# VH-VL binders against Mitochondrial intermembrane space cysteine motif-containing protein MIX23 (MIX23): the designs that were tried, part 32

Target 1, 196 residues: Mitochondrial intermembrane space cysteine motif-containing protein MIX23 (MIX23), of Saccharomyces cerevisiae (p38162)
Amino acid sequence: MVDNRRTFTAPQSLLETNLTFPNDEPSLTTITVTRERCVDPSLIDSFLRFLRHGSDDIIRQKLNNYRKGSINGKNKCKEFLKQELYPNWQIRNNIISFCEKEAAEMKNETDQQCGNNKKTTAEPLIDARIDPYAARERAEKQEAQYKDWTKVTEWVANNRKIEQILTSTTEGILRQNCEQNNDYLKEFTQFCKDNS
Below, E stands for the ipSAE of ESMFold2; O stands for the ipSAE of OpenDDE; V2 stands for 0.75 times the mean of E and O plus 0.25 times the DockQ between their complexes.

## First folded at step 15 (VH-VL; framework fv_oberotatug)

Design w4 (from v2 with light chain R31N; at its last look DockQ between E and O 0.46; V2 from the best seeds 0.00; counts 0 for: pae E 6.9 > 2)
Fold by ESMFold2, look of step 15:
Structure w4 (fold): chain C 196 residues (1-196), chain A 121 residues (1-121), chain B 107 residues (1-107)
Amino acid sequence: as target 1 above (196 residues)
Amino acid sequence: EVQLVESGGGLVKPGGSLRLSCAASGFTFSDAWMSWVRQAPGKGLEWVGRIYSSTDGGTTAYAAPVQGRFTISRDDSKNTLYLQMNSLKTEDTAVYYCTTARWSGFYFDYWGQGTLVTVSS
Amino acid sequence: DVQMTQSPSSLSASVGDRVTITCRASQGISNYLSWYQQRPGKAPNLLIYYASDLQSGVPSRFSGSGSGTDFTLTISTLQPEDFATYYCQQYDKYPWTFGQGTKVEIK
């Protein structure tokens, strides 16, 4: 995997629809996610809104178009899921997971720095005695890292909740409009393994 | 260290054209999102348009009043942002600022000094 | 479009005063709100992003608060260089929009 940055592109089917979305950033169809963009997630949120609106938010419209085009008797629900919905879900999941991984790394880095700079035990504090600017600067960086870790962790938790609601609602709609006895969320999990 | 220097402003008649340039230094230009923001004399700030970094696809977007008349471009080899303004109107009279968003795409962390464009008969 | 309304449009204050400026969005914008300072005859400078995060090099007397629709910029102890016009800007929903500005004048 690409360390500290990763590029995501919207699914081809969404790019071809040329949908217009109120309040959404136009032409944001490819994003590079970095740790800094996880800390201020405005760009990521804009991209996630684009993906969600072009899929789950309009799922009934998408399914209706499928049923109109079933001339050759093929199972168009399975094609829609494999070509449009599951790739969209996977991209959103991977973006959230990237930032989750970055949060874990930020915590690990900060914990190592705090452990190395413990002040409660009688060890020589050579850094502060030799270079007080370096000691002060180091403490300020540690505080900033904990603040950033908290922001990313809260963003991840919130987006996990949003994804759960959206995918659960969409599964209900799929059961009503496609195969009722299919386990769509388990099928998505297998899709991700097959396309990892 | 970060510097943005606009040039190319001046007096133009309605319907005319003008090209603004913004020379950038002190940062990796190809990774930066760039915008133009304008300010009519004695008035507030108005976003004009933006261009994404090359790493994020390099595409443009524009505010409604300038859509179809203004074109933003960039030359990463010269660290230069451009604004081509066509079919100019008197309401386009403003100081035009070059801006960058080095850490996020949607707010403006560095600004140039601005260049004045006056559109009048 | 998200309309940003600042209050007051202007105010007079003395060095040492605590100053507060309010910005209201017509729709929820989460924490995606920035503040800019524009001194007379100068370009704007970024003060605050993400509603409350201070830009590097900005004095700690500046602070931001709020979320959703209501946001506040506070200058805890006004200094001579703080006499300027202040703008808020939302960056949650396209197109990005600015408030009309708040002019802080010397008494």
Scores: ipSAE 0.062, ipTM 0.665, lowest interface PAE 6.9, mean pLDDT 83
Fold by OpenDDE, look of step 15:
Structure w4 (fold): chain C 196 residues (1-196), chain A 121 residues (1-121), chain B 107 residues (1-107)
Amino acid sequence: as target 1 above (196 residues)
Amino acid sequence: EVQLVESGGGLVKPGGSLRLSCAASGFTFSDAWMSWVRQAPGKGLEWVGRIYSSTDGGTTAYAAPVQGRFTISRDDSKNTLYLQMNSLKTEDTAVYYCTTARWSGFYFDYWGQGTLVTVSS
Amino acid sequence: DVQMTQSPSSLSASVGDRVTITCRASQGISNYLSWYQQRPGKAPNLLIYYASDLQSGVPSRFSGSGSGTDFTLTISTLQPEDFATYYCQQYDKYPWTFGQGTKVEIK
């Protein structure tokens, strides 16, 4: 198994908010994501929850705060997008993408073990008649791997859906409070490319 | 093999202090969240507190009954978890378990054998 | 605090029996629930995490189900080594809390 890991840090701007967070979630500012943490997404979910804490009302409030005291409100919107919103979106997307990649790798590994793409060096199939215990153990292991892959895949799909909803909703807010004709999703895509 | 070995338990008077240690081996200690869980004689399990991995900020959280009296710390160079217990009370009498959460940090995938702390006059 | 209530507090069963233990949370905790087994005089062992995920090395006769507030641990075919006390634990909110335990005894 390839030991892949990646560390993510929450934007500092999130820590400067007067928002009330559950318990000590704000203290989790950095997370190292691994395959195991994708399989059990409890910690990742906690981190994502923190990153997603900005409800529509909170985003509106933040935008208003950025606009207040500024001679040029449009410039302040741009600052908000580049310094806070897009980095936050990017981090969440990157985390989900990490687990997505892991899921793909897990699938490949499982398929290889199940004989779909058996390498010449694959361990011989254990005849259940000769060693039923070993055969059972192997079957259980394969089942567990398949289960893990399925879980991660479902988790990724669900979180992609959530992200789509959140970004769409936020885009609507941005159009109302900033530039109406701006394609913010396209801008975000470009942002990701520039900061990849 | 993952091993957690607690030490430092014993008899102490109310108001006294005690420091427990947990020696960890068989896994990357610095990556793991660690916790203490205690069990009073004949009673259930009670979470005492946890500490993040150093990579995740190393922050601590405590149960209300021990808040302000107990301190969890870690020395990654020694693969050791600590529980400093001050102002001990009779109700603190329990077997104290060192636990690790290698991945999630929230559930305890390995436990030590426990060390008994008895607070009595 | 999230209160975890296990049912029953104790039960008697025979080897080969199907055993079911329930855990109810006082509020929704999603799937952030774990199950532990504690044999007499021993430290607890993790059985299930994330409500239904089987810990590595745990026999397949153990299974977990549920979400939100109601959770179940099932032993499909009770073995002699399964006579123990079982605990659920929520880790959705601080403080993390355990159920009071369910003792599985020999009938």
Scores: ipSAE 0.687, ipTM 0.862, lowest interface PAE 0.9, mean pLDDT 90
ESMFold2 (binder alone), look of step 15: mean pLDDT 91; pTM 0.932

Design w5 (from v2 with light chain Y91W; at its last look DockQ between E and O 0.69; V2 from the best seeds 0.00; counts 0 for: pae E 15.0 > 2)
Fold by OpenDDE, look of step 15:
Structure w5 (fold): chain C 196 residues (1-196), chain A 121 residues (1-121), chain B 107 residues (1-107)
Amino acid sequence: as target 1 above (196 residues)
Amino acid sequence: EVQLVESGGGLVKPGGSLRLSCAASGFTFSDAWMSWVRQAPGKGLEWVGRIYSSTDGGTTAYAAPVQGRFTISRDDSKNTLYLQMNSLKTEDTAVYYCTTARWSGFYFDYWGQGTLVTVSS
Amino acid sequence: DVQMTQSPSSLSASVGDRVTITCRASQGISRYLSWYQQRPGKAPNLLIYYASDLQSGVPSRFSGSGSGTDFTLTISTLQPEDFATYYCQQWDKYPWTFGQGTKVEIK
């Protein structure tokens, strides 16, 4: 099994905010993501919650703070987007994408194990009649793998949905407080390309 | 097989100090969050503190009763978790369990057999 | 602190019985709850995590349910080895806290 792992760190701007983050002190500000942690997403969820803590009100407040400090409010919005918002979005997307890739790999592995049962050069089909324990163990293992894959897949789907909602809502806020005609999602996509 | 083996427990006077060790094997220790949980004789379980994996920043958190007196640390090169206990009180008397959360960090998937710490005059 | 209250504190049952243990949190903790079994003179073992997920190697007669504030551990058919003390644990907020325990005794 390719030991795929990736480490993510919260943006510094998020850490410098006087925002009282929920009683998860000390907050998880760095996380190493692995397949196992995609299967059990407890830590990832904690980290994502931290990153997502910027409620609409918080984002509005931050935008207002950026605007008060500059004669050119438009430039301040751009700075906020590039220094805080887009990096935050990118990290979350990258984490979800990591688990998505792992899910795909898990599926492939599972399919290969099931398909090999069809190939004649068969590891002797453990005849359940001959060795019921071995057969049961194999079945349990396969079931566990399938379960894990399903969990990760569902987790990815759910988090993609959440991200879509969050980014859509935030875009609305940006249009109200920054440039109205700007395509922020397109800009974010470009941001990701430039920082990939 | 995952194994956690605690050591260092014993009898100590109030105000004294003791250092517990937990030797870990059978898993990638450096990736795991580790915790100490204690159990007073005939009582329930009490979380003492936890330490992040080094890759996750290695930060510690403690229960209020032990805050400022106990310190959790880890040596990944030795696959060992430590609990330094200072200013021990009679109420600290308990079996101390080393626990691991290999992936979640929040619930304890493996436990050691525990080591008894007795604080008595 | 989040207080975890288990009910009952103790119960007597026979082999083959259905056993239900409840855990109530003083505030909503979503599904961030785990269940442990501790046999006499032994260390605790994880049974259930995320309120309902069965730990690997744990018999299927164990199940967990609930979310928010009310949680349940069920043993569908009690076995001799199931006579033990059971604990719930929340990890939604620091400090992490355990229930007081439920002792399952032989009738």
Scores: ipSAE 0.781, ipTM 0.894, lowest interface PAE 0.7, mean pLDDT 91
Fold by ESMFold2, look of step 15:
Structure w5 (fold): chain C 196 residues (1-196), chain A 121 residues (1-121), chain B 107 residues (1-107)
Amino acid sequence: as target 1 above (196 residues)
Amino acid sequence: EVQLVESGGGLVKPGGSLRLSCAASGFTFSDAWMSWVRQAPGKGLEWVGRIYSSTDGGTTAYAAPVQGRFTISRDDSKNTLYLQMNSLKTEDTAVYYCTTARWSGFYFDYWGQGTLVTVSS
Amino acid sequence: DVQMTQSPSSLSASVGDRVTITCRASQGISRYLSWYQQRPGKAPNLLIYYASDLQSGVPSRFSGSGSGTDFTLTISTLQPEDFATYYCQQWDKYPWTFGQGTKVEIK
């Protein structure tokens, strides 16, 4: 396998639920993420919006339905977390992490080209005094790579912040509607280790 | 390197049907989102519909004027995109462009030359 | 639907001029906007995506800017091959919609 491509599928629970979404948003159930899609992330953004809307954005509705089930003598919060919420969070986290890894690789590739010159006594292979067109072409390639790296890095940082805000808000709602003293984010971390 | 070649355009009477084809080469067709965009004579561009790549579920979406009348399909083994046009109206007269969004799925990085569809009595 | 309004609808310019074209969305679309060039009798071609990113093979005299609702395409030094119609297109909310076009013609 080539490692610059991964396919993600929305959790089955989200695909099977009868959820109301804005009429003008199309459903996307699976996505293939590549480095190029990390650089131009509109498809990934649509998929993340779908996942977020199907879980965190409607969490009170989902918890209300699960609380009604607790009359059956079972704690439906634990089922909701394990079957719906944590898998959804994990998929979003894994998508962001894939692009984070691609950004790191882009940086290493570009630094290898530039860094080779900083620790040697040899002149650059291309001398602008002799071949200004080749020197310009090399500079333009390097700038394009840093531009892409910057775009992906900023996208990753933004989405990590969104996830932090969203999961923190959801944790607050869980404390009000489920076990008050539970550390839901630590529990999610353990879920990811157990299901990695 | 990328080529998109439309065919199947022509003259058809209102209420008729027509199938357009788009032969693709120079990229991995099965990874690409494909769209049809049309342009009425002397007018601007109008998105007609799109089909996701097979790996992204292969689902379709359509603009309101063509909902229920047009069907987009793809044959990845032949690298070919299709537009089945039924119940044609004079308002459907346009040049139809095959487009691809190989990376993002939302904007159109490569376009075919277009094929003219004329719907008239 | 998101309506895209381009200004001006047409303009006359000379080779070497700096040309600016604006595009306004009826709703916020973040940076999900692209620009296309269509020469007479030809298919459109992509110039800029994600508001400001230049498509491969497009001359650097083209640039884009903007976010939210207001976007600009700039041609820094107009060339003879740049006389064409330019379209913006939003890809934030279905259906994808285009501006009505801006024709750039020889003065």
Scores: ipSAE 0.000, ipTM 0.499, lowest interface PAE 15.0, mean pLDDT 81
ESMFold2 (binder alone), look of step 15: mean pLDDT 91; pTM 0.933

Design w6 (from v2 with heavy chain S104T; at its last look DockQ between E and O 0.59; V2 from the best seeds 0.00; counts 0 for: pae E 6.5 > 2)
Fold by OpenDDE, look of step 15:
Structure w6 (fold): chain C 196 residues (1-196), chain A 121 residues (1-121), chain B 107 residues (1-107)
Amino acid sequence: as target 1 above (196 residues)
Amino acid sequence: EVQLVESGGGLVKPGGSLRLSCAASGFTFSDAWMSWVRQAPGKGLEWVGRIYSSTDGGTTAYAAPVQGRFTISRDDSKNTLYLQMNSLKTEDTAVYYCTTARWTGFYFDYWGQGTLVTVSS
Amino acid sequence: DVQMTQSPSSLSASVGDRVTITCRASQGISRYLSWYQQRPGKAPNLLIYYASDLQSGVPSRFSGSGSGTDFTLTISTLQPEDFATYYCQQYDKYPWTFGQGTKVEIK
């Protein structure tokens, strides 16, 4: 297995807020993501929940706070987007993308082991008649790998859906409180490109 | 092979202090969340506290009964987990297990053999 | 705190039996539940994590199911080495809590 890992840190702006964070993991502000943690997403889920803690009302409140004391409320909205919202979205997307890539690799590994594209150096087929225990163990291992791949794939799909919903909802809030005609999703895409 | 070996248990009077150690081997200790779980004689399992890996911030959390009295720490250079127990009470009498969760840290995939702490007058 | 209630507290079974243990959480904990086996005089061993994922090295006769508040550990065909005490553990919220345990005894 390729030792692939990536560390993610919550934006500082989230930590400086007087907002009440979920009590399930309040101190989790940094995580290192690995394939194993994609397979069991408990830790990642906790971190994502933390990052997602901004309900619509919280986002509205934050936007209002940014607008307070500003002569130009539009400029303050831009600051909020660039300093807090888009970085948060980007981190979440990057985490999901990491697991997505791992899933793809897992699939490739599984396919290779199952003989769909076995290189000439493939391990000899264990004849179950000769060594039924070894054959069973191999089958179990393959099944486990397939199961893990399926789990990660489903997790990625679900979280992509969640992100779409959250982003769409937030965009609506932004249009109401900031600039109505702005394409915030396009802006975010550009933000990601600029900060990649 | 993953190994966790607890030490430091023994008899102590109420109000006393004791420091437990857990020597870890067979895995990358610095990446693992570590926890202490205790079991009173003839009773069930009770979570005591946990410490994050250094890469995940190294923060600690404790169960309410031990909050303010117990401290979990780690020395990654020695692959050792510690439990400093102060102001010990009779109800703290238990086998203390060192545990690790190599991946998530939330459940315990490996356990030590445990070390007995007896608090008695 | 999230209270974990196991049922039954004890049961008697024979080798070859299907055994089912339940764990109920006082509030929703999603799938953040693990199961442990503890043999007499031994440390616990992890069986299941994330409600239904089998720990590596654990026999396939063990399985976990459930989400939210109700969870089940099943031993499809009880073996002699399976006579032990079983614990569930939630890790959705702090403090992490265990069930009171279920002792599986020889009939």
Scores: ipSAE 0.626, ipTM 0.851, lowest interface PAE 1.3, mean pLDDT 90
Fold by ESMFold2, look of step 15:
Structure w6 (fold): chain C 196 residues (1-196), chain A 121 residues (1-121), chain B 107 residues (1-107)
Amino acid sequence: as target 1 above (196 residues)
Amino acid sequence: EVQLVESGGGLVKPGGSLRLSCAASGFTFSDAWMSWVRQAPGKGLEWVGRIYSSTDGGTTAYAAPVQGRFTISRDDSKNTLYLQMNSLKTEDTAVYYCTTARWTGFYFDYWGQGTLVTVSS
Amino acid sequence: DVQMTQSPSSLSASVGDRVTITCRASQGISRYLSWYQQRPGKAPNLLIYYASDLQSGVPSRFSGSGSGTDFTLTISTLQPEDFATYYCQQYDKYPWTFGQGTKVEIK
């Protein structure tokens, strides 16, 4: 019944761990993302930190646990990737993509408002003289929407950069501890296609 | 439009209990995060605790000085937030504000006028 | 806990002055900082969130800036109704903490 919102839950493997994360708010295991939460991303950033801390930040510890629990550690790597790492990466990617979609919709909405106001140059002047509060309110709404669009777009770009750095670093660690000749980032891309 | 009205404050002896209520209107209560913030007379603001919206899991968290003594609850059918305060201390003397963080984050966009709790012998 | 330190603790200014209040966090808090105004005898009200975004209905003479540990609230043209105490609050790290307040008095 909700529109323009999506709920994300941390992977069950992360919820079952006894690891604690400093300074994160307790019970932050499920998040509902909305446009407004993309504009002020404090809750989203807290959730992304939780996901990152429970995966990429402790990747060597997690890989060591899988290697010790298997005669053939390479088979356990595939289980770790499919059950823990790739689902975690996918949730983070999907959250960022949701806000990216909302930014695109903000731009389309602002463009439609501007198109309705592209009549003659004198038309905006006449509107302000007839009802100056309405003209001022319309200009302020357009400026606010542009600011919001810019803010979300910059947040998306920054988080895409963070994800690229984290996943590239993790790929290097996977090559050291699992299959050396595998393209893990390409494999993740395929995982997302198969599980979307 | 948004309205928050606290009640239940008063004078209580150390070790006693009080239950504060906050009646809410003008927004979708079940989607809102709610908090209590207090202010000792002549002093600054102190966050007491919060409860998530029901849609975000409805869980609570508390500041260390009140952990284990205070309990936040909500009744979405009555649009009401509660603060149960047990084992009260003189340091709990303050105006208690009901606050909401509607739709956006961990800050407090609307405040009630507060209710005074005085803990003294 | 993240400690928030405001400066100055109080100030006096005239109508029309530009007023600047600072808030320093003991740890980095990104842009997760809000500002509140509390008039004498009244409840606080939100002015600014996300370090620089104005809450709906707040006059444009209020502005905020900063990131990391150092933040500033500015009132570009002080008005008589701006007599109040101002608080910053961080919302990056549990528990949420406030600055001790800055009282602004009109000369």
Scores: ipSAE 0.090, ipTM 0.658, lowest interface PAE 6.5, mean pLDDT 83
ESMFold2 (binder alone), look of step 15: mean pLDDT 92; pTM 0.935

Design w7 (from v2 with heavy chain S54E G57S G58Y A61Y, light chain R31N; at its last look DockQ between E and O 0.42; V2 from the best seeds 0.00; counts 0 for: pae E 7.8 > 2)
Fold by OpenDDE, look of step 15:
Structure w7 (fold): chain C 196 residues (1-196), chain A 121 residues (1-121), chain B 107 residues (1-107)
Amino acid sequence: as target 1 above (196 residues)
Amino acid sequence: EVQLVESGGGLVKPGGSLRLSCAASGFTFSDAWMSWVRQAPGKGLEWVGRIYSETDSYTTYYAAPVQGRFTISRDDSKNTLYLQMNSLKTEDTAVYYCTTARWSGFYFDYWGQGTLVTVSS
Amino acid sequence: DVQMTQSPSSLSASVGDRVTITCRASQGISNYLSWYQQRPGKAPNLLIYYASDLQSGVPSRFSGSGSGTDFTLTISTLQPEDFATYYCQQYDKYPWTFGQGTKVEIK
């Protein structure tokens, strides 16, 4: 099995902030995401929480800090977006997308094993009448795989929803503190294209 | 098969030092979160600390009772985890378990058999 | 710190019995809970992680449920090898903490 893994590193700008992170959890600066870690997303969740630590107030504070000392506050907003915000969003999206792809692969694997595809030379259907133990084992394995696929799929869906809420909220803050008529989500999409 | 083998336990006086080792085999050691968990005689389990290895520098975190006294390190070339214990106290008396967390890192999917550390005058 | 309280501290049961152990967290820990079995004189073994996920190789008679603050480990049909001490562990917040343990003894 091709060990599909991808390593993600938090933006340096997050580490340079004088923001006190909760002392109850050491900050992870780097994470390697695998299928197994998508199935058990505890570590990924921790990393995402770190990346998402920007409450509305924190984002406002960061924006204010960027505006301080600048004659042209608009230019500072652009720097904040390109150097901190958009890279952060992109990393989170990429992590979620990784697990989404894994879920798709898991589904394909499960479907292939369940014989939904044409009876090619696949392993002879274990007739439960001939070997009930083998049949049970196979059924259990399939059930486990299905369960894992479902878990990852749900996790992806939930995190996509969270990201939508966060980006929408942040966009509102940006419109209030930066350019009011700017389409930041469109700008982010373009950012991702440029940095892909 | 995953195997963890602790060594280095023994009798030590209060204020003394001891270094525990854990030899790991049967999995990719460099990818695994490693932790120490201890258990005082007749008592429950207590997390001691962990080491994360996905970066060029290892990140460690410790429980408050051992903070500043214990140091966790690892040698990936030798598949070995270490626990340096300094300024030992009687309350540090316990079986010390080496544990691995291959995926999540936050729970312990494999345990060694433990090594006994006795701190006594 | 998050305190984990197990109930009961000990129980007596017979082979074939349904056994239920509860773990309560002092604060919400989502699903970040694991269960361990420790037989006398042995190291602990992982049974359940993420509140309800069964560790590979663990018999299906073991199951975990719950979220937030209340969690349950269930042994549907107690076997002779299941007489042991069981521990819950939260890993939502540092420091990671264990319950005090539940000893399952032979009736």
Scores: ipSAE 0.712, ipTM 0.874, lowest interface PAE 1.1, mean pLDDT 90
Fold by ESMFold2, look of step 15:
Structure w7 (fold): chain C 196 residues (1-196), chain A 121 residues (1-121), chain B 107 residues (1-107)
Amino acid sequence: as target 1 above (196 residues)
Amino acid sequence: EVQLVESGGGLVKPGGSLRLSCAASGFTFSDAWMSWVRQAPGKGLEWVGRIYSETDSYTTYYAAPVQGRFTISRDDSKNTLYLQMNSLKTEDTAVYYCTTARWSGFYFDYWGQGTLVTVSS
Amino acid sequence: DVQMTQSPSSLSASVGDRVTITCRASQGISNYLSWYQQRPGKAPNLLIYYASDLQSGVPSRFSGSGSGTDFTLTISTLQPEDFATYYCQQYDKYPWTFGQGTKVEIK
């Protein structure tokens, strides 16, 4: 199945909160991600900042608010995780994975165009002796496609690192303020399987 | 060939209103993010605001000096971008450019010729 | 807001010269920087986006470099049509902001 775009909506809990952002940065509650938006990810980065600010960046405030509104306090951690934190993590993960898939697709397309997997094709080779402008034009197109693939691959790698740092820091805070013996990252993995 | 043609500029008194139009051709207007950028005489460039495509629910954003006074809209069936300017001030005097980002960036890849708005008494 | 400061504010150069214009952001903006050229009496046009990528139809004598806060536009061999004002623009953080411009004049 071909899906060259995907729409993501911020979790309802984030939409219902009164958040303040550094520098009053505006945010979208819903974005549609495309390959072009992976190549120049300005909009995606803005949306990821919105999601991160409304969760990991203010997690201590969030946990404190849940404790104050609770008869028991500890049961509210599980609600916070399933209703707010894990859905937020999942959306960010899915956005990064979409662009990762697009990068893989870019590479497969470039490999086929360059003949790495050329089978049963009748396309004639461009002969620079006969048409040097067509040969140059093809080389320039191939270089541009490689640059796009490189941009998306680097963005994916960078954001994977950011997510690892954020979720590791957040797990430490959860162990300090909720159940110490819970494996939150494994629980998140299971949440994603249950809600895929 | 991408073309953007602004119209509707002119002389207005402070406190007045004016509506600018931008006719677009040579690309799929409905997919494009559109912006207005202005330039006071002899000065640099200043972003005024933007409107996203239908994919992003036509969301709009404005620079602080025009927030609450200017409204950006679009009519995809007519390939036209609009700027409604209300409560005009002398500091709004500028050439107003229609710009587009046909692909996913927030940079301005095509510009119109501009239309002059002069606010003076 | 992210302030964009260009250096120099103006310069004089001859046809054939190598010209370098610097743009500095007050905060990190990754690679989300574009460059525009504006000839006298004309609308701006895009030269470079994503710090170093040339817009279609822009001559290869133009190049961009840099990331984070420090960016450079280079014109390797200045041509008569390159005498203009050049602006950088960041598109990482709202609101989008331009540098004050660098005027490249005939010496």
Scores: ipSAE 0.031, ipTM 0.636, lowest interface PAE 7.8, mean pLDDT 83
ESMFold2 (binder alone), look of step 15: mean pLDDT 91; pTM 0.929

